# VH-VL binders against Phosphoribosyl-dephospho-CoA transferase (mdcG), part 17

Target 1, 226 residues: Phosphoribosyl-dephospho-CoA transferase (mdcG), of Bradyrhizobium diazoefficiens (q89xp2)
Amino acid sequence: MTSPCKHGDRPPGRHDLVFVSPAGWRAMLDARDDLAADSLLARWPKMRWPTIRRRALPHEATGVALGLPLPPSAGKKRVALLVEIDHVASVARPPSLQQARAYAPRNWWPTLDRLDGLALRHSVDARVYGSLAWQSLTGLDYVTGRSDLDVLFEFRSETDIDRFVADVAAIETSAPMRLDGELMSADGAAVNWREVHGGASELLVKSIERVVLLDRHQFISGATGS
Key: E = the ipSAE of ESMFold2; O = the ipSAE of OpenDDE; V2 = 0.75 times the mean of E and O plus 0.25 times the DockQ between their complexes.

## First folded at step 4 (VH-VL; framework fv_livmoniplimab)

Design n4 (at its last look DockQ between E and O 0.37; V2 from the best seeds 0.00; counts 0 for: pae E 3.2 > 2)
Fold by ESMFold2-Fast, scan of step 4:
Structure n4 (fold): chain C 226 residues (1-226), chain A 121 residues (1-121), chain B 107 residues (1-107)
Amino acid sequence: as target 1 above (226 residues)
Amino acid sequence: QVQLVQPGAEVRKPGASVKVSCKASGGTFSSYTIDWVRQAPGQGLEWMGRIIPILDIAKYAQKFQGRVTMTADTSTSTVYVELSSLRSEDTAVYYCARVGEYSGYYYMDVWGQGTLVTVSS
Amino acid sequence: DIQMTQSPSSLSASVGDRVTITCQASQDISNYLAWYQQKPGQAPKILIYDASNLETGVPSRFSGSGSGTSFTLTISSLEPEDAATYYCQQYDNLPITFGQGTKVEIK
């Protein structure tokens, strides 16, 4: 069976935002009393807030598997959703550091500004995910005094990875929060930046489809099959 | 700022196929959602379908099902629409347009300049 | 499919006139409606989204209103550069559908 789309590279999907059509939300809420009864979930389509991709379970072969993170006041795990292909309206990248800044605690601003400048110097595209991302997307309180700043660093072939993660570690030294996050290659494979900085010879690499263990050199070089 | 670039014109004979390109610049191409809309001379806008490359999804209008295919090449930041079994009635300007990016935007905010496809013998 | 019907099909008005174009949906689409302007030989340009939100850079003389099944695009004081065809478009559900267009000419 051929896919409706053919592409040279497997597109990255990690942390990307998925918007469900109004008709898709109506169909889903009509089918699931548990979602319709939740006041926050009933508001979700009216506010036009996104969902995120998740790995499909075996029985979800014909749909698009999505997740919906709730704020701490309503729980912290994702609500699992399944929508038909024709109910997916659009996709978007996670918020940039600049977009998220206005929604962040003011004492985080110097760290966000330093990271933005660092990313520009190293040819890295830096985006937020996790609590700050959802707070900036919804205006709801996701960020707490215990929250990490979660950043997705998409590096280029010209990026000096070792120098970049050393500079990230230096910025964290003065940060009012734990700076967590992922380095992501052009093919969508991601690894926690601390594992790279820590000198581990093998890295736990994550993608939307799976988790694999790769040699550090293999990940950094971006080498894919021939 | 995102820009979508299309060739100006294509000419084909009836029964042939045409593949129209739409090259994106700016932003992260793989996360784009692209609609294809055509317009016959003196007529209105007609939606052909939507492609979401990052999800490997394409949805086509029923009228074109079976003879339209939408594809993407992320290495060249290019989306294509291919229409087969061409008839004179397929003569039209073919536009690509980006659908939303961020904040639940579902409308077409950035348009290519269009490719005039002429089908004549 | 959701059918979109525009009225009128064409109109002629003078510079400075108030112009209104209507769009009707065959079913409730809430406010999931956009308006586009198309000048001859050019690609369509977004004017209004979510029925009433003015796109950045679009002159304030353009406004949109309505919800459900009935929508209006208004040009409060027509300018010569506003001669164009205007289209409404619903995005409540796929397939995306457009109105047939309203051609606005200057007398």
Scores: ipSAE 0.604, ipTM 0.811, lowest interface PAE 1.6, mean pLDDT 87
Fold by ESMFold2, look of step 5:
Structure n4 (fold): chain C 226 residues (1-226), chain A 121 residues (1-121), chain B 107 residues (1-107)
Amino acid sequence: as target 1 above (226 residues)
Amino acid sequence: QVQLVQPGAEVRKPGASVKVSCKASGGTFSSYTIDWVRQAPGQGLEWMGRIIPILDIAKYAQKFQGRVTMTADTSTSTVYVELSSLRSEDTAVYYCARVGEYSGYYYMDVWGQGTLVTVSS
Amino acid sequence: DIQMTQSPSSLSASVGDRVTITCQASQDISNYLAWYQQKPGQAPKILIYDASNLETGVPSRFSGSGSGTSFTLTISSLEPEDAATYYCQQYDNLPITFGQGTKVEIK
């Protein structure tokens, strides 16, 4: 039996990974012949690979709405799942840059190393999402020659964000891939780093629940963007 | 390496409550899933429940439902278990343990050294 | 709830002996079983996960086998530091449950 704890209920963050319990997988596979018949999907519970939270559809009022991105070799589709909260085993943050490095193409390594060093200098928590994240979590081939490097930069209130994004831009000038990074505030709201670097007065702030335009100062000050 | 630090001992009278802390050092606390397990003197291990701080939820064993509350303070990397209406049978060592850091395994890979809670009349 | 039953409750063996401990689940738990070692005065320590996978740093004399409802922990050559109580734990479903424990003593 699941009960709310003293600090109230909160959904997972935009990029947080959700692990489904063995019992939860068994229930889904028993109920969904299409999932049970797919040899790759059948491996998910055995390998204990995670899923990712997605925005719930209107008819999904209860439970946790999850996505399962398949690799390009399997058609590059995203399987939609809905699980009871009782079957959420744990939640984890995306892989760190350091964890993901060994799974990246070797020509990406200098860029990853520079980004990791930059994040350390600015006291920013840097993690990956997207194709590199899933390649590092599963060992399956998700990264292609056309893939972006998707980085999540969690900044703190004392972080000099303008200087940070300027340094990110400097690193990208010699990178072998496009860097598609997000700056994330402590409340889980995120903006694309290029919007901040470009000096935009209003930023497109994304969270799991909504997408809103906020004034630059509102986002930087840590105002809730919901 | 991750360590879970607990106080060594607590003494309470029957009918009181006790709140045991478990402070994590090393790693990113927000990604932890923490189980509480107790062990009465000379007895085996008994699972009390699980807290998942990032989801802000806790799951309790049926035996403890209504008497147990688990909370987390992410700013101090600390989780708590509080057990109310204490009885002499609640005398035990109370362990906190981390469920696998990034893989969602339900086995407990890091254990605190335990807090001896003594309930004496 | 899934009940876990260990056998034997205790045993006494000599250094160098092969020791076998069994664990029975009240229902099929696939391979979702862990083994823990608890030395006197210490917290439990993970030895084996997923029934047969040795945790990093655990001596190779420990091994696990089984699936479904029947599981075995084996110590191929008992050493003095192996005197401890051993617990199996299922993690197929909540609530988490443990076996009653097996106390291993050096005779």
Scores: ipSAE 0.320, ipTM 0.660, lowest interface PAE 3.2, mean pLDDT 84
Fold by OpenDDE, look of step 5:
Structure n4 (fold): chain C 226 residues (1-226), chain A 121 residues (1-121), chain B 107 residues (1-107)
Amino acid sequence: as target 1 above (226 residues)
Amino acid sequence: QVQLVQPGAEVRKPGASVKVSCKASGGTFSSYTIDWVRQAPGQGLEWMGRIIPILDIAKYAQKFQGRVTMTADTSTSTVYVELSSLRSEDTAVYYCARVGEYSGYYYMDVWGQGTLVTVSS
Amino acid sequence: DIQMTQSPSSLSASVGDRVTITCQASQDISNYLAWYQQKPGQAPKILIYDASNLETGVPSRFSGSGSGTSFTLTISSLEPEDAATYYCQQYDNLPITFGQGTKVEIK
């Protein structure tokens, strides 16, 4: 019984799920007349579906910046929301590969299983974001024939990142979908795994607060906190 | 199974401060929301405040504002409540409780066993 | 703040009796109400959430009903182990607020 990796030490991430209080939902929707007519948005709090944390826009008011992606059937619109800190009820990590598997197309299962196995071997925590995550969270149809698999790989300081991304690339060669995703360090900074695999000396590192170019070694060593 | 563990008892003098710990085990600490609730002897339940460790944000009941501080140590999966300027009326059992995780539920599903804080001269 | 008014403050009933406890909110809280049981020397235990949902492991003799401002906890057939204090709690908005409690004693 592999003890669930105590993920307790990671800062808030760009893909974290945010559950908003009932009062918070009312406040948000009341402040946005343009959203009042949207039947899915009206249903969202009733179904207790989460939002996703996003980076704040420049000059955005104080609060927690949230995103709500609507399914393709609703035009794939991304709704930007702001919630007061007091109206945040809880925060959760994105769904694990294992949790999301049941909601994925059957032809994706072999790839998901291989990625899960790879993650376990390298002591990487693998989670999903994007279309598969929202499909698993809501039960609505988010995944289409053109959808990528978006995976968040939470690695540790001891992880052989170069080997890991090489193995991810190898899995992609037989995958029915494109594998997109990010490598996330313990400090919450993340890089697209393809950039790392491509051997770039400088990486575009994204956090909830900033986007910066960092040296590859600096990112891998966890020196992103400065 | 998720558990919240608290110390058994604390004794303080009036005017002093007390810091009560709540150690979480058996779940993902980063996804926790913790409420503190106290209960004076023979009295009802009183909400003190809420902390979300991952965001390092806390909200306090107005009654305790200025005297209460909630903190979290993610490395040890522990949440703390500190109450200063203690009075005899602060004698109570202090509970930490988890607000429902990942389910969209907002009720308190797991409770610590409580810490008896006695303020006596 | 949302005020929760619980009634009665105490009651005594016999084994097998039907027991009803009420909770009234000062404003509409939809179904965001929980019921807790607390025995002496113990932490509260969740019984009912979202006004009417029975928590896992709770006996079926417990039930909750109501919405908006009026709520009811019912014990269909009182058992000796049900001697406790019961609390309603709203989680519609902060601050979280509780009812005053109802002490249930067995005759």
Scores: ipSAE 0.696, ipTM 0.868, lowest interface PAE 0.8, mean pLDDT 93
ESMFold2 (binder alone), look of step 5: mean pLDDT 91; pTM 0.942

Design n5
Fold by ESMFold2-Fast, scan of step 4:
Structure n5 (fold): chain C 226 residues (1-226), chain A 121 residues (1-121), chain B 107 residues (1-107)
Amino acid sequence: as target 1 above (226 residues)
Amino acid sequence: QVQLVQPGAEVRKPGASVKVSCKASGGTFSSYTIDWVRQAPGQGLEWMGRIIPILDIAKYAQKFQGRVTMTADTSTSTVYVELSSLRSEDTAVYYCARGLDYSEGYYMDVWGQGTLVTVSS
Amino acid sequence: DIQMTQSPSSLSASVGDRVTITCQASQDISNYLAWYQQKPGQAPKILIYDASNLETGVPSRFSGSGSGTSFTLTISSLEPEDAATYYCQQYDNLPITFGQGTKVEIK
């Protein structure tokens, strides 16, 4: 009778973690000599590390398009993967700020703590993605002295978005790193928080499906229409 | 601490349908996969399928294809298995179990107490 | 489907005995195998995952070994509370499959 994902649930979206079954990894490695020859990729399924979703190319319509970022020591390349839907074992949200904190440089901790408190006050679900997320998931060295802190802010209908992004900007002024990230509406569409803070009337909105330009009010109203 | 809560019993007649609930508490519901496993009286464990709530994807054992449906309601952190066209051999305890969390493995680490479904005329 | 076969189907042993249960997979499943304990009227409880890792809170007398197609669960010194049915389970590929179970009774 009903879809597993009801109103108020976020559909599968950007930065979600996808875990591929052991059989799915074997199928991918058997099909691609370049992946099988990479010792780090051969190790990936044994460690049960995730991948992330990416937008499918036209020829990939029947499968699940995935990406896997390699650490800087391996060239900081993103590996494109395609798996059958039956080989997807599970999907999870990116690590929370609290989960990632233990893997972050100590000088990032005050910024992470301030962001966590801000998110709680505004009913925002704050997650990390990018270098810190992958370091926390794998234990491998993804974070460098030049890394940004990438945060995904999923806002709700009660969130005062203009005040929230102003407070994010204030936190960044004292941060030891560039604070990058995205605001995500309930339907999974995301925009860089700086574009919202900058007052742009049209926003470059990204989803798992595509990239489109939307009026600022159209994007924000997705959070207020629930 | 994650707990899975199920009702104790359900009774149905042959040909009817039954919908068994599994309510999760603790942890992030959307990070779970939930497996459904049944056990007929005096028999072993039989896997029915797995639901991945965030993808709206459920995967069923071939034996149950066409008569099983798994759904999730994240607003109540509840997963359901519905089995139709019930037969006497469907009499069993139906367990839900947490299959995977991204901080865990692919095994079933937390189990519900089970719901005894009795199919009798 | 990957078929899981346990042996023996049942055994009776005395407190203090070493108990060994085996599980064979019809194809290579690497180390993607778990062992569960089920007492009468209760849900299964995880004991071992990834063939040899002991779950938190499980007594150290339980151990698992093996890889590929052959796996073993060992109870080094049987206790009265160990009377139960034990199941192996593969999670290498779908569908998930279980062994038929081994019933351990205490003399």
Scores: ipSAE 0.007, ipTM 0.564, lowest interface PAE 8.9, mean pLDDT 84

Design n6
Fold by ESMFold2-Fast, scan of step 4:
Formats: structure tokens, sequence, C-alpha cells
Structure n6 (fold): chain C 226 residues (1-226), chain A 118 residues (1-118), chain B 107 residues (1-107)
């Protein structure tokens, strides 16, 4: 049989890193004078820096919709890209807390260490996205004095979500930064952890494909209906 | 410390299909991109295609388009290549290889010898 | 498709000799080229990536150079264990293509 790829538990995830081939970068730069004129964009493929997947617009159905954030020194612009599927070279998960730690401000280290320990105890896979992730991936200055720490918490069926988010909130009270982040179920659907902690009966759940309002119990059980 | 494990051999008759497995261990399977490369006896390396499991995307070399399918099962950390309408010219060692970022292969399976004979 | 052509197709050399293998691409591939070593009955093993970067664990006698359309793999002082077939591979664009291979024999 010619059955399609069965990756099982997880569709393409939010915040996953997408690497574009050299030919893909050349095609984009050749087609877009605005990108070709940007010295940082010209450097992007040479440095093997990734892009991030974004939700496709209706007219983008035949390609892969991607984006990348420029650092604050370059105006903190988000660049929207569309590549042919042939030009996707590889995909990777966002950096772990441990991988990103070395690139974080030193006063963030205790918070990162506490979150890493918490995630291990609760059977949660914790990854960074946002400013710290891009700083760790590129070595460029994305993190500022006003930056949040953005964490993606992938939980398992055995995870006690209520205890976990209460512990996250406790860590934030002593943190030198705002702790933003998402709880992500095994199927790739994500919700802001603060909304779960707040006790809302309905949650705004985000995926690569759509945004839906789900009952709290439905989200926590991981049954998104398909 | 990535390992890619393949069976040693498969035998099929002309016109049949063969499905070759590649089981990955070490590292996170869903972050892998796996390519399939074959080598006929005494010949060079021929790229068949790649699969990116996390995107559910597979791309095939034009020569194999229409008779090759690549799939992944994340629950067993296994990638498959299935080739249909087999001919004697399809007799070859079939390797799976991990694709690193822009497409060079840092880890290879040991290969599966597929023999197509009556 | 990008065509990769190696020269020579085979060579015979003595231990201690300097060996040079060339790879030509039909179009500019920048530095997106890898070199592999394959011994009989074994899977290929990566030696060089990005035209000139030596893979960890590969002996320093191996080196790569070149960019654009012309690339070279050099073995500075041939060892008996280097008897193998060597392949170049481009990863500038799909489909991935390989050179036809260069067989290196020890005399």
Amino acid sequence: as target 1 above (226 residues)
Amino acid sequence: QVQLVQPGAEVRKPGASVKVSCKASGGTFSSYTIDWVRQAPGQGLEWMGRIIPILDIAKYAQKFQGRVTMTADTSTSTVYVELSSLRSEDTAVYYCARDWEYGYFDYWGQGTLVTVSS
Amino acid sequence: DIQMTQSPSSLSASVGDRVTITCQASQDISNYLAWYQQKPGQAPKILIYDASNLETGVPSRFSGSGSGTSFTLTISSLEPEDAATYYCQQYDNLPITFGQGTKVEIK
C-alpha cells in the first residue's frame, strides 16, 4: 500500500523549526528584491539558521508558510516567507531549556533550572520559543530587558496539569521576567498556561491548522476529535 | 549516538512489492529526516527520496515517482520505503540514512539487500 | 537535476602517496558538497561536509576543498585502510545526486 506517512501521535507542531534548502533560499531571494537587499537575510542560509512554521493563508495552500523574526537591532520585523515543499530540508524541535540556558541572561538561570526540574518531575517536555530561542539559535541579540521567557510545555497523559500550572505560577512569582508559555497536548494543540491556571471553563486552543474554543476537560484529556 | 537498524535481506518476484524497514534509536525520532539511497551490485549510489516525519512530507526522485512510498511510524521509531511493480533492475542494497539539516548523511543503516528474481 | 562527475573513476597508489580525487557539478552548488568513503560490504561513511569540514573521528590526512562547481578530496599520505570507493554528493537542491565513485586501490 501507498498509505501516507503515519507519524502517529503528533502533527507538525507549533514553534517547530524549519530549515530551508540553499536552493530554496536562492529562489526566495531571487523572487523578492526586499529580501535580497537585507544583509541579514542573505546571511541566514549561510549560517544554517532556521525559520518557524506559521499558519498558511488561503492562497498559500500549495506551499509551506514560514516566518522568521529579525532581532530588535534590525527593527524587530517578522519576515513572512513561502517556500515550495521541495525546498524544506529538515525540521527540528525548539531548543530545550538546557540548550538555551547558555544564551540567557545570567539572572534568568535560576528560573530556567527550576523550570527544567519541574518539567522532569511532572513528565513534561519543556522547550523555549520566542526571543530566547532565536538568541540561542543565531547568537544574535533578541533578548532585551523587556523580554518574556517563552516556554512550550508538552504534557503527557500522566501529567497533573492543575498541579503543574500552579507550580509554574509559583516559580514566576520569584522570576526576574514574565513567564509566558503554552501547554501542548500530544496532538499538537496548545493553550496559554495562564489561561489554564485561571480556571477558565473554555480555553482558546491553537494549532498549526486552526484556533478553536474547547472545554477545559476536552483539552486536558487530549481528545480533540478527528 | 544515533543507530539505524535494517533487516539484512528481502526476496521478491517481479511485479511484487517490497517494504523495507529502518528502525531508529538514540535521539528524538520525530526530529529526524530520513533519506533512502540504493546501490545495485557493483554500481554507485542512487537517491530515491526523503521523508520528514514531523511534517508528514515525502519527496521522491522522478525515476521512482508513482511506484515508491515512504512512511513513518513514530510509535516504533521506524521509517519504511515501499517499492511496487518490482523489476530485476531493482535488485540492490537499500540504505536508510539520516539527513542532517541541508542534506548530507551523518548516520547510515547497514542496508537491506533486496533481490528480485523469479 | 545536478549532475556530479568524479575523476578518476579508479586509481592505484602506494602507501604514503598523496591521492587527489576531483568532483565536478553541472551547476553552482556553492559549498554544499559531502564526501563519503565506502568499503566493500559496508554502508558509506561521511568524511567531509560543506566541501571542507572534516567529520569528527575522521583522520586528519583527509581534506576537502573547492566551491561552486569544482571540488577536491585529498588524502595526504595514503594508508592501507584507505582502500575504498569514494563518492561526492551535492545537497544544494533536490534530487540529491552523487558522483559515480572513485575506486582507490593500494599497490
Scores: ipSAE 0.199, ipTM 0.668, lowest interface PAE 5.0, mean pLDDT 86

Design n7
Fold by ESMFold2-Fast, scan of step 4:
Structure n7 (fold): chain C 226 residues (1-226), chain A 120 residues (1-120), chain B 107 residues (1-107)
Amino acid sequence: as target 1 above (226 residues)
Amino acid sequence: QVQLVQPGAEVRKPGASVKVSCKASGGTFSSYTIDWVRQAPGQGLEWMGRIIPILDIAKYAQKFQGRVTMTADTSTSTVYVELSSLRSEDTAVYYCARSPTYEGYYMDVWGQGTLVTVSS
Amino acid sequence: DIQMTQSPSSLSASVGDRVTITCQASQDISNYLAWYQQKPGQAPKILIYDASNLETGVPSRFSGSGSGTSFTLTISSLEPEDAATYYCQQYDNLPITFGQGTKVEIK
């Protein structure tokens, strides 16, 4: 990971919500006429809606790379933003299943309730990201008839991962949507839960900085290699 | 609804360090950040820094750089501020306060404060 | 750092009076300003955020206005329980900074 970070300078993790300071929003809007001309983006700081961390492009050597997904009605565009670290006001975890439930289609409620119960039994912290997360954060229509339910499962050392993903697969069989999502270790490394359930010996593990192939045992034991 | 619970008082000698706790009761830190604000007797409010508990990320006011550390224990829903190399002018009430990330950057819930006295 | 200056430092007024407290920022902070009330021996309590939005549960006699560098907190009809010190706070940029406070006393 890129340093030389002191405590308090550490970048946000994968799927974390990043709240940009008002000064940071003003700097971005003043620097880019395309953003200032967009009525949704002009409204974004007034409503205190977050952004999401993204991987930096090669020419974005300094600062924090952020993304802002616009709803389908606005063309389903992802706006790329870049802010200085001092313009990051706060970060938050993605919404919990309980927080997102109120904004979800009613036919998704049984699946969300089953996942919430499953997570509690397996010492997993389950959170939503993607379309449902943005709908719950903004009140705007992000979820469509084609949307997946994207869930982030942050597992603990006591979690029986093989049992957990088998139970997730069982829940999906009666779900009205495709259940996508990631298993995340304590250090922030994530893998698609379906790859783990499928029995792959090597997993494509994602972090905010890079993507690597790891042996299944390495990921499950919390070791990310050296 | 969240309440922030702090101890009433701490006493230290000059040169020592103090660690003040702030425990969330009736909720968790996952949906907000915690600010630490101190107030010397008869004086105004002074911001010390902000911690994002779930990621253990903190931002400190320049005046306290090198002397202050903010940490979080999410398993007990407790945030700490530790101030080292204490001086008499560090005598103050130390407040923790919640800033809801989804609702803005103002402080909507405050702890009752911990009076830290630095004396010989 | 953004400096916040309140005026007056203190005032005395009678029950039923209209009270106005001002806050000046050393640079443009748009509407990113909150007002807090602190009674003796107690923690501060939020009254107003975004310069003019009344926090839930706060009496309607409190109101805020202003943008940019000049802000006001108004108590339309002072009540005995309003005796307190009032602070403005900017959250346009870090570090967070507060005004020095305005002490409101009842005659």
Scores: ipSAE 0.016, ipTM 0.560, lowest interface PAE 8.0, mean pLDDT 84

Design n8
Fold by ESMFold2-Fast, scan of step 4:
Structure n8 (fold): chain C 226 residues (1-226), chain A 120 residues (1-120), chain B 107 residues (1-107)
Amino acid sequence: as target 1 above (226 residues)
Amino acid sequence: QVQLVQPGAEVRKPGASVKVSCKASGGTFSSYTIDWVRQAPGQGLEWMGRIIPILDIAKYAQKFQGRVTMTADTSTSTVYVELSSLRSEDTAVYYCARDYGSEWYYFDYWGQGTLVTVSS
Amino acid sequence: DIQMTQSPSSLSASVGDRVTITCQASQDISNYLAWYQQKPGQAPKILIYDASNLETGVPSRFSGSGSGTSFTLTISSLEPEDAATYYCQQYDNLPITFGQGTKVEIK
């Protein structure tokens, strides 16, 4: 099928939030007795909580492949969903550090504030994903004493990547939690920040489309589809 | 702060095509869902379709299927609606409207509209 | 397609009056309904979403109510700047559909 969008559009970003229409939720719940019987999942559309985009399996050639993480109290399991294209209502970026702060454990606040200031100084757009993101989106208890803080750092061409990741590492040394996360280029390719900090010459780069091993300089210079 | 900017007017002859632009600013453009709504002189609002640029999908109202195309150019943060085989009854103000995040098809921001006049 | 019907098509009222506009959906749309205000020569402006939630910055004299198939927009005390056409819109399912509009004029 021909794309309705202009050729050469950048791929969708990782960790983006997908909101399903009311009709889409009704269709999914009607088709899945297991989901309809779950009181938490029945509440999902009423509360307007999002899902997350995932890579489609080969047999999911039609529609949009989505995931929904359950909180630890419900088994900390990711529910796989598939919706018709016209049942996607909207898409949003993950919550900002400021949006997530109010839902974070209070002892995480100094780390979040330091990361926010660091991102501003380095022209980085910092977003939260994982447990804290879902806690901030739903108000449900996703964050535990074992949780990492997962941050998505979308850098710009002017960002000094080596200095940025060194500063992230410095912030982690005083953090009450493990600071995990990804550096994302403008074209949507992402790599774990620790791999960059470690000085590896080749990086495991992830996108919504694929996982590929790239030369460090290729990624830092703003990787493109090749 | 969030703005959807459209040209003021376009003039075309019957049988031609028109491509109306909508330039978005403020926030992350690729996360936007943009809908196109038109309004003929003295008439009500008519939904034409929507595009979600980040997912590369568009859905059109049945009435316009086959002669409408919606596209996005992320490098310029611009969404377009193109309408072909124009007739005089296509004379209308064409609005782009944003549905961002969890707001589900209700429109919190609108462009100022482009008056498309189809004249012989 | 979900059909939206508004009543009345037009009305005239005095400043200070209570004005009520109704909207009927051809099928159950729960609370997935918005109300817009459009002044001549301008784009529509959202007033109410989810049938009863007031958009930020909209005066408190505007209120919405209803669920299922029957909805109401109320202006508790009409002001001169409220002269406009008002539209309801369902967003339960695609295609998006609007009511035909209600024109509110000041006497």
Scores: ipSAE 0.147, ipTM 0.650, lowest interface PAE 5.5, mean pLDDT 85

